# Ledger of designs, part 80: VH-VL binders against NAD kinase (nadK)

Target 1, 268 residues: NAD kinase (nadK), of Syntrophomonas wolfei subsp. wolfei (q0aze0)
Amino acid sequence: MKIILVNNRFKENTEKKAQEIAGQLSALNVEVIIDNGLDEPYAGTVDFIMVLGGDGTMLRAARRYGQRAIPVLGVNMGTVGFLSNIEINELAEYLPLILREEYSLEARMMLEVAVFQQQSLLTRVFCLNELLLRSNSPRMLSFALEISGQKLEPYRGDGLIVSTTTGSTAYSLSAGGPIADPQLDAFIVTPVASHIINKRPLVVSPEREISLHLLEEREAIIGIDGQIKMDFGAENRVLIKRAPHPLLMVNLKAKPFFTSIDRSLQRQ

## First folded at step 7 (VH-VL)

Design G11 (from y20 with heavy chain L102Y; framework fv_bermekimab)
Fold by ESMFold2-Fast, scan of step 7:
Structure G11 (fold): chain C 268 residues (1-268), chain A 122 residues (1-122), chain B 107 residues (1-107)
Amino acid sequence: as target 1 above (268 residues)
Amino acid sequence: QVQLVESGGGVVQPGRSLRLSCTASGFTFSSYGVHWVRQAPGKGLEWVAAISYDGSNKYYAESVKGRFTISRDNSKNILFLQMDSLRLEDTAVYYCAKDRWYVQSPYGMDVWGQGTLVTFSS
Amino acid sequence: DIQMTQSPSSVSASVGDRVTITCRASQGISSWLAWYQQKPGKAPKLLIYAASSLQSGVPSRFSGSGSGSDFTLTISSLQPEDFATYYCQQANSFPLTFGGGTKVEHK
């Protein structure tokens, strides 16, 4: 059994805890690879991924490894979040179940985001929550949204979010998008401070292709899961599709999504 | 310098064929959809045909469908319009034009050639 | 096909005048309309795309408005170089179609 331990190198104590857990796993004849985000993703065959940290660390792990169809377990290190399944102080209790592969898997869709300069591919990334197009100045953006070749009315506002259902409780929620069951596969298209009256979030089939480009030259950026930032100008376009593989999230402990989000909304 | 230059126009007789060319320079030709638009003497603009950036999609006005063929050679930066079974009503200045955006959907034509005249005499 | 009807076919104006040209689509085209200026013996020049977005290098006295089926091009204060024929063009769907043109002439 080979396990990748993903940790947040910027959080105090996480590297020490990762080493401690790696030692415990090695004592149980498990080969451990530590990914603290500094190097390229591990290229070899892996049986399991354990993410030590909050939602941000899980988002990074999903971008790096989510397309490999490997079970990913979120272990919370003291931050509150939606993507972790167990707490760090529960790991010893659940470790035998992990090693015996006695858990269920929950599939979560991911986005494939391709950014072009004209017809030239600049980058291709995968993400778990969303792509954000936003203005980087006080000036409103004017941009075109195409869904499977259908040109919608021009969007005018601060930007647009194209989200997975998992991302429905992240940036899309803050922008007024709907809460979606993460078991559903769908794109959620949420405008950011739209100037157009009655511009509504859209819930779109994940089989559709979504395209964005600016209609006027503006200072804009593309954001991926709140972690990757890229300049976006009138010569750029972005193409969004459902990623080939979902993220396979490990479920060791019942974590009821609807009651969790309901409590969070009341305190938001 | 962004430029489109048409050639191939001339005096023809009805029923004949003619091939127009449009040479592009100063921009990445292979990234843009391009159009043929014509204008009969003293008349308005009439869109004729368009071709996607990679040549995979072609579109025609009903009046020319089945008689005209649009094509492109991205290695030479040339757009073509093959005009077969020419009729008197095809008399016009023919312009090539680049779509403003580097996508397959049309958004408007921001760069135009100077035009090439196709005229008929019996 | 989507038919584009322009009015008026001609307008007589003096330098400094406000000129308004109207374009009507036979069916809804959202905001996918472009406006062009053409001078005699010259190729058309793009002025406005997406109904209201000004093409780079075009003076701010030109503006476009409208959505759906009814569109307007406005020249707020006509200059000598603005005497020309103006065309609308729908970019909603193929085949693309132009309006019949509006000639802005000296009064």
Scores: ipSAE 0.567, ipTM 0.811, lowest interface PAE 2.6, mean pLDDT 90

Design G12 (from y20 with heavy chain L102F; framework fv_bermekimab)
Fold by ESMFold2-Fast, scan of step 7:
Structure G12 (fold): chain C 268 residues (1-268), chain A 122 residues (1-122), chain B 107 residues (1-107)
Amino acid sequence: as target 1 above (268 residues)
Amino acid sequence: QVQLVESGGGVVQPGRSLRLSCTASGFTFSSYGVHWVRQAPGKGLEWVAAISYDGSNKYYAESVKGRFTISRDNSKNILFLQMDSLRLEDTAVYYCAKDRWFVQSPYGMDVWGQGTLVTFSS
Amino acid sequence: DIQMTQSPSSVSASVGDRVTITCRASQGISSWLAWYQQKPGKAPKLLIYAASSLQSGVPSRFSGSGSGSDFTLTISSLQPEDFATYYCQQANSFPLTFGGGTKVEHK
């Protein structure tokens, strides 16, 4: 059995804990690769990925390994979030189940984001939560949204979010998007501070292609899961599709989505 | 610097064929869709045909469908319009024009050639 | 095919005048309309795309408005170089279609 431990290089306590866990796994004849974000993703074959940290660390792990169809377990290191399944103090209890492959998997769709300069591909990235197009100045954007080749009425405002259902509780929620069951496959398209009264969030088939480009030269950026930022100008376009493979999230402990979100929305 | 230059127009007889060419310079020709637009003497503009940046999608006005063929050679930065079974109503100045973006999703024509005249003998 | 109707077919104006040209589509075309200027013996020049987006290098006295089926091109203060024929063009669907043109000429 070979396991990748993903941690946050900027959290010294997390690095020490990763080394401790790696030692414990090695004593059980498990081969361990530590990925602290410094190097390129491990290129070899692995059986399991264990993410030590909060939702941000899980988003990075999904970007690096999510397309490989490998089970990924989120282990919470003290921050409350939606992408971790067990707490670090529960790991010893669940480790025998992990090693015997006695767990269920939950498939979570991902986005494939391709950024072009005219027709030339600049970069292709994957993400678990969302792509954000936003103004990088006080001026509002004017931009075109196309869904499967259908040109929608132009958008005027601060930007737009294209989200997965997993991302429905992240930035899309803050911008007024709906809460979606993360087991559904769909894109959620949520305007950011639109100046057009009838611009509502859209829920569209994951088989659709979504395209964005600026209608006027403006200072804008695109953001991916809040972790990657790129300049975006009038000669750029972005194409968003469902990624070829979903992220396979390990479920060891019942974590009922609806009661969890209900509690998090309460004022107290 | 950015230019489109048409050639190949002339005086023809009805039923004959003619091939127009349009040479691009000063921009990345292979990145854009391009159009043919014509204008009969003293008349308005009429869209004729368009081709996507890679040549995979072609579009035609109903009046020329089956008679005209649009094509491009991205290695030489040249757009072509093969005109077969020419009719008197095809008399016009023919312009090539670059789309602001993709012809599959057209936005407007931001760069135009100077035109080439196609006329018929009496 | 979507038919584009321009009015007026011609307008006589003086330098400094406000000139308004109207374009009507036979079907809804959202905001997918472009405006062009053509001077005698010259190729057309793009002024406005997506109904209201000003093409780079075009003077700010030109503006476009409208959506759906009714569109307007406005020249706020006509200059000597603005005497020309103006065309609208729908970019909503193939085949693409132009309006009949509006000639702006000296009084």
Scores: ipSAE 0.393, ipTM 0.730, lowest interface PAE 3.8, mean pLDDT 89

Design G13 (from y20 with heavy chain L102S; framework fv_bermekimab)
Fold by ESMFold2-Fast, scan of step 7:
Structure G13 (fold): chain C 268 residues (1-268), chain A 122 residues (1-122), chain B 107 residues (1-107)
Amino acid sequence: as target 1 above (268 residues)
Amino acid sequence: QVQLVESGGGVVQPGRSLRLSCTASGFTFSSYGVHWVRQAPGKGLEWVAAISYDGSNKYYAESVKGRFTISRDNSKNILFLQMDSLRLEDTAVYYCAKDRWSVQSPYGMDVWGQGTLVTFSS
Amino acid sequence: DIQMTQSPSSVSASVGDRVTITCRASQGISSWLAWYQQKPGKAPKLLIYAASSLQSGVPSRFSGSGSGSDFTLTISSLQPEDFATYYCQQANSFPLTFGGGTKVEHK
């Protein structure tokens, strides 16, 4: 059995805990690869991915490994989040179940984001929550949105979010998007500070292709899961589609989504 | 310097064929859709045909469908219009024009050639 | 085919005048309309795309407005170099179609 331990290089306590857990797993004849974010993703085959940290660490793990169809378990390190399943102080209790493969899997859709300069592919990135297009200056953007080749009325405003259902409670929610059941597959398209009153969030089939490009030269950026930032100009185009594979999240413990989000909204 | 230059126009007889060429320079020709637009003497602009960046999608005005064929050679940065079964009403200056984006999703023609004249002898 | 109707066919104007040209589509074309300027003996030049987006290098006295079926090109203060013929063109669906043109000429 080979396990990747993913931890956050910018949080000191997670590095020590990752080393401790790696030692425990090695004593049980499990081969351990530690990914603290400093190097490229591990290229070899693995059986399981354990993410030690909060939602941000899970988002990074999903981008690096989510397309490999490997079970991914989120282990919370003391913060409340939506993407972890168990707490770190529960790991010893659940470890025998993990090693015996006594757990269920929940599939979560991901986005494939392809960025072009004209017709030349610059990069492909996968993500769990969303792509954000936003202005990088005080000036409003003017941009075109196409859904499966259909040109919608031009957008004018600060930007646009294209989100998964998992991402519905992240940046899309802050921008006025709906809360979606993460068991559904759909794109949620949410305008950011649109100057056109009737630009509503759209919920569209995950089989659709979504394309964005600027109609006027402006300083803009695209953001992926709030962690990757890329410059975006009028010669750039982004194409968004459903990723080929969902993220396979490990369920060892029931986590009630609707009551969790309800309580979160009452606190805010 | 971004430019398009047409050639191949001339005097033809009705029913004959003529091939127009348009040579691109100063931009990545293979990245853009391109159009043919004509203008009869003293008349307005008429869109004729268009081709996608890779040549896989072609579009034609009804008046030329079945008679004209648009093609491109991206290795030489050349756009072609093969005009068969020419009629007197095909008399016009023929312009090639680059789309701002693609032809499957056209936005507007931002670079134009100076045109090549096609006329008929009696 | 989507028919594009331009009005007027000609307008007489003086330098400094505000000139308005209209374009009507026979069916809805969203905002997918471009405006071109053509000077005698020259190729057309793109002024505006997506109904209101000004092409790079085009003076700010040119502006476009409208959506759906009714569109307007405005020249806020006509300059000597603006005497030309102007064309609208729909980019919503194939075949692409141009308006009949509006000639802006000296009074």
Scores: ipSAE 0.367, ipTM 0.702, lowest interface PAE 3.4, mean pLDDT 89

Design G14 (from y20 with light chain S52D; framework fv_bermekimab)
Fold by ESMFold2-Fast, scan of step 7:
Structure G14 (fold): chain C 268 residues (1-268), chain A 122 residues (1-122), chain B 107 residues (1-107)
Amino acid sequence: as target 1 above (268 residues)
Amino acid sequence: QVQLVESGGGVVQPGRSLRLSCTASGFTFSSYGVHWVRQAPGKGLEWVAAISYDGSNKYYAESVKGRFTISRDNSKNILFLQMDSLRLEDTAVYYCAKDRWLVQSPYGMDVWGQGTLVTFSS
Amino acid sequence: DIQMTQSPSSVSASVGDRVTITCRASQGISSWLAWYQQKPGKAPKLLIYAADSLQSGVPSRFSGSGSGSDFTLTISSLQPEDFATYYCQQANSFPLTFGGGTKVEHK
């Protein structure tokens, strides 16, 4: 068995814990690769991915490894979040189940994002939560949205979010989008401070293809999972679709999504 | 049901012209780039030509440049290939194919027609 | 023009075998490579796009890998319906070009 341990090197506690866990796994004849985010993703075949940290570390792991159809377990280290399944102090109890492959998998859809300049591909990235298009200046954007070739009336405002159902509780929620059951596959298209009356969030089939481009020269950026930022201008366009593989999240214990989100919203 | 259907193939004499058609149904034709790909008997696939979703950009393989013209009619959901100065080396089954993604797509061709045969007689 | 060299031209294999087909571009094409399957007398079928992305409805035993100039298509456990000719195609720039094809035939 070969496992990747994903951690955040900039958090000293997670680096030390990753080394301890690697030692424990090696003692059980498990080959361990440590990914602290600084190097290129491990290129070889692995059987399991263990993510040590908070939701941000899970989002990075999903971008690096989510398309490989490998089980990914989120292990929380005290940071409250939605993408972890067990706590670090529970890992020793669950480790035998992991090694015997005694767990269920929950599939979470991902976005495939391709950014073009004219006809040339600039980049292709995958993400678990969302793509955000937003203005980077005091001027609002004017932009075109196409859904599977259907051209909508122009959008005017601060931007747009294209989100997975997993991302429904992230930036899309803050912009007025709906809370979605993460077990559903759908795109959620949420306007950011639209100047057009009655521009509402849309929930569309994950088989839809979404295209965005600016109608006026403006300073804008696109953001991926709140972690990657790219300049976006009138000569750029972005194509968004369902990624080929969902992220396969390991479920070792029941996590009550609806009661957790209800409690979170009541507090805020 | 998403489909493409080619027509217009047949037996032709060298030096003559032939026009192939491809009728699209089940998707928004005007949103997708479309291609012509041919295959000579017993040979591999050869890309021939492509046209962007709005007809503004046209691309050709070097072997057909100046002889073939690709065009589309988005109001009728039809793709055309006008083949002039036909040569024996143009003998092939001609397929039309749809870009997998809208606008202009590097994601391969996901829907193909059945093909139409272009061949020559003496 | 970008030339696509596909290897081997044919492979003799048995059901259950792991089959690997390679494709080499004469210059860098990033990840913009597609793989197609063609059975005799039929149109090609898209299997893999963007080098590693499985087309909807295609069995998970098919996988693609590679970037830049060297690419592979792998069939992890060959099934009877997989005996066919396979083609790679670069989608990085026009004119688009196909590899010469690899025929997977019965041993």
Scores: ipSAE 0.000, ipTM 0.383, lowest interface PAE 18.9, mean pLDDT 86

Design G15 (from y20 with light chain S52T; framework fv_bermekimab)
Fold by ESMFold2-Fast, scan of step 7:
Structure G15 (fold): chain C 268 residues (1-268), chain A 122 residues (1-122), chain B 107 residues (1-107)
Amino acid sequence: as target 1 above (268 residues)
Amino acid sequence: QVQLVESGGGVVQPGRSLRLSCTASGFTFSSYGVHWVRQAPGKGLEWVAAISYDGSNKYYAESVKGRFTISRDNSKNILFLQMDSLRLEDTAVYYCAKDRWLVQSPYGMDVWGQGTLVTFSS
Amino acid sequence: DIQMTQSPSSVSASVGDRVTITCRASQGISSWLAWYQQKPGKAPKLLIYAATSLQSGVPSRFSGSGSGSDFTLTISSLQPEDFATYYCQQANSFPLTFGGGTKVEHK
């Protein structure tokens, strides 16, 4: 059995904890590959991915490994979040179940983002939460949105978010998008500070293709999961569609989504 | 015009309180995290505090934790820094600054105010 | 806290010179580093974000490089308006921290 242990070395004591867990797994005859975010993703085959950290570390793991159809377990290191299943102090209790493959999997849809310059593909990336198109200057953007070839009236404002249902509680929520059941497959299209007051968030089929391009020369950027940034100009076009594989999240412990989000949104 | 303007600085006595304000215009204030950064006379920049776009998350430098409180009023486009139990080491020009990216930015601070001076009387 | 160490603390240069300023983080910060320019009596101005990206309106003679824990700001051909103090700042984790600054001064 080979496990990738994903950690964030920039968090206090997380690298030391990762080494301790790697030692425990090695003593159980498990081969461990440590991914601390500084090197290229591990290119070999693995059986399981264990993510030590908060939601940010899970988002990075999803981008690096999510398309490989490998079980991914989020282990919380003390930061409150939505993408972890167990706490670090529970790991020893659940480790026998992990090694016996006694767990269920929850599939979470991912986005495939393709950025073009005219007809040429510049890059292709995957993400778990969202793509954000944003102005990179004090000037608002004018841009075109197409959904499966249907051209909508032009947008004017600070930008647009195209989100998965998992991402519905991230940037999309902050911009006025709906809270979505993460087991539902859908794209959520949420405008950011739109100058046009009738532009509403849209919930569309995950079989749709969404494209964006600027209508004026402006400085803009595309953000992926809040972690990757790419310059975006009037000669660029982005195409967003459902990724070929969902992220396979490990469920060892029941975690009721709706009561968790309800608690998070309480005023006091 | 995108602009941040600080006010509220002045001459204080040790142990007293001051409230600084920063008024934003020309951008969607409620979409951005904002920061307080200070600079003591002849010294370098020191990050003081930050508040998320919606006010739900607040962050402080160790030197001010428990004494300073950051807050914002998105309806009025104003950022505040409540400074309690002021010490001589708090003498500085205080700048407010906007995250370059919406919500939380790992990319830097692109818009800064001109600063407001906090000093102590003899 | 992540400690940011800048070197040199000052550099004497002439117009047309290539100036290099180094910033070292006490732990890895990926590419989440910004560079600022500050002139006496003025607020800082953002020059470089995400370690390598040039801010809009900043001349192309400024460039940033590096990742992880070692970073460099380069001015390829110093101009009269470039005499100022330069700061690096990590944005990897709170509390945010600045380097001690590098003063670029006339020879």
Scores: ipSAE 0.000, ipTM 0.397, lowest interface PAE 17.1, mean pLDDT 85

Design G16 (from y20 with light chain S53R; framework fv_bermekimab)
Fold by ESMFold2-Fast, scan of step 7:
Structure G16 (fold): chain C 268 residues (1-268), chain A 122 residues (1-122), chain B 107 residues (1-107)
Amino acid sequence: as target 1 above (268 residues)
Amino acid sequence: QVQLVESGGGVVQPGRSLRLSCTASGFTFSSYGVHWVRQAPGKGLEWVAAISYDGSNKYYAESVKGRFTISRDNSKNILFLQMDSLRLEDTAVYYCAKDRWLVQSPYGMDVWGQGTLVTFSS
Amino acid sequence: DIQMTQSPSSVSASVGDRVTITCRASQGISSWLAWYQQKPGKAPKLLIYAASRLQSGVPSRFSGSGSGSDFTLTISSLQPEDFATYYCQQANSFPLTFGGGTKVEHK
């Protein structure tokens, strides 16, 4: 068996735990590849991905490995989040089940984001939560949204979020989007501080293609999962589709989504 | 086990068309971006075209834009290059190659076919 | 387009020699550079990706370094099977571009 351990090198406690766990797995004849985010993703075949950290580390793991149809387990290291399944102090208990492949999987849709400059592809990335288009100055944006070739009336405001259902509780929620069952596949399109009356969040089929471009030259950025930032100008276009593979999240322990989100909302 | 095999090369006349094929085996073809790279006799490698895993995004070198069309059939594990308005300077061995990662970032091409030769009659 | 310049175009070497090949990008490409080996009549073989990561099955005498615009491929002790042409390729953006190649030949 070959496992990738994904951790955040800049969090000292997480790095130490990754080394400790790698040693334990190696003693059980498991080949371990450590991914601390500094190198390119491991290119070989692997059987399992273990993510040590909070939701941010899980989002990075999903972007790097989510399209490989390999089980991914989130192991929480202190910060409360939605994407981890077990706590680090529970790992020893569940490790035999992991090694025997005795667990269930939850499929979570991902976005495929392609950014173009004129006709040329600048970058293609995958993400678990969302793409955010936002103004990078005090001036509001004027931009076009197309859904499967249907051109909507122009948007005016601070930006737009295109989210997965998993991302419905992240930036989309803060911008007034709905809470979505992560078992559903859908895009949630949420405007950010729109100046046009009746621009509401949209819930659209995951089979649709969404494109965005600026109608006026403005300073804007594209944000991916709150971690990747790219400049976006009038010469740029972004195309968003459902990614070919969902992230396969390991379920070793029941985590009731609805009661968890309900408690989170009541705390605010 | 992981393999790409090109076919369809041959002798053509200038201005005519030719379609190259590349058959994939031993990996999940529909999960990877794939490329066409050519090499003129005695010359270096020249990237020609690429297609995303699902066929929705296509990229071309400026020298072939408007003349060549890349496509794929994921149900048959086949990559195609339709070459129209062929010119003498298109003489080359054409290789197909797969992206190294499922994430479809162009980090490198880890599996290559044996190549198929395209030449011109006098 | 990002232009890739390789130097030297050819190098004469003997078995056991240290060989260094340089690749320069016309724009910053971060670490997104691959190195390939091609023997006469054969398809290219991936040696190194992400500037410094050794492809599985490639001997440890091969190493890569560099970031931004300047990159180096090193063969620490040349073996008989290493006489070949080597190419760098930027993987930062489309269109993808190759260097002109460096032929490593017998003295």
Scores: ipSAE 0.000, ipTM 0.395, lowest interface PAE 16.5, mean pLDDT 86

Design G17 (from y20 with light chain S53Y; framework fv_bermekimab)
Fold by ESMFold2-Fast, scan of step 7:
Structure G17 (fold): chain C 268 residues (1-268), chain A 122 residues (1-122), chain B 107 residues (1-107)
Amino acid sequence: as target 1 above (268 residues)
Amino acid sequence: QVQLVESGGGVVQPGRSLRLSCTASGFTFSSYGVHWVRQAPGKGLEWVAAISYDGSNKYYAESVKGRFTISRDNSKNILFLQMDSLRLEDTAVYYCAKDRWLVQSPYGMDVWGQGTLVTFSS
Amino acid sequence: DIQMTQSPSSVSASVGDRVTITCRASQGISSWLAWYQQKPGKAPKLLIYAASYLQSGVPSRFSGSGSGSDFTLTISSLQPEDFATYYCQQANSFPLTFGGGTKVEHK
């Protein structure tokens, strides 16, 4: 059995805990590859991915490995979040089930984001939560949104979020988007501080293609899962569609989504 | 039925004044910027003036600045153009036109009136 | 002021022809350009806004392209009702300015 152990080496005590867990797994004859986020993703075949950390670490793991159809388990290291399944102090209890592959999987849709300059592909990335188009200055953006070839009226405001249902509780929520059941597949299109009165969040079939481009030369960026940032100008176009493969999330323990979001909202 | 109707055009003498009106119906007039655009006989379109939806901002072409005054009455759905110190070069059909979109609207003008003619006697 | 140079000033065409009209701004206007059609004795009609968006009710044979300072209006297959004068208009900054017009007339 080969496992990738994903952690953030710069978080306090996570590197020490990762080494401890790697030692325990090695003692059980499991080959462990440690991914601390600094190197290229491990290119070999693996059986399982264990993510040690909060939602941010899980988002990184999803971008690096989510398209490989490999089970991914989130292990919470003391941060509050929605993407982990078990706590670190529960890992010893669940290790035998992991090693015997006695767990269920939940499929979570991902976005495929392609950025062009004219007709030239600049980059292609995958993400679990969202793409954010936003102004990088105090000035509002004017931009075009097209859904499956249908051109909507131009947008004017601070930006736009194109989110998965998993991302509905992330930045989209803060911008006024709906809370979506992550078991549903859909894009959620949420304006950021729109100056046009009738621009409402849209819930769109995941079979649609969404494209965006600027109508004015502005300083703008696109953000991916809040972790990758790219400059975006009037010469650029972005195309968003459903990724070919969902992220396969490991369920060892029932995590009630609706009660979790309810508690989170009351804390705020 | 979204409509703009101009009135007030006619025959004037150089140096005199004339006031044009444009009455709006079928849309929320107070939510849109509106424009005056003119066209001399056999010539192209020339933008003259614009006023923001709330009347707080007014814009003029250089050729009319200081002579023309744009205003609006949102309670009566009427746009005005007060034309002072008229010159032969002001001979044209004057159109009023609505911004395509509310709030901030760089999206062109989607509704136009039929125009009102301003000419000069000898 | 932003000067809008439109070419050609006139074009002779037949029904079924592809007609291309060009508009050039003296400085960058991003995508803030509109295209209008005007028939003799009538008010202008909006065809295209924000350089490439087709106004509702306008036939799909009309299309706009361009950004920055160079813009094009294309009529893919000219119809009898398309013989008219066409104008571009920049909406980037005041004062707003129109191109000189292009008359599409019978060959």
Scores: ipSAE 0.000, ipTM 0.391, lowest interface PAE 19.3, mean pLDDT 86

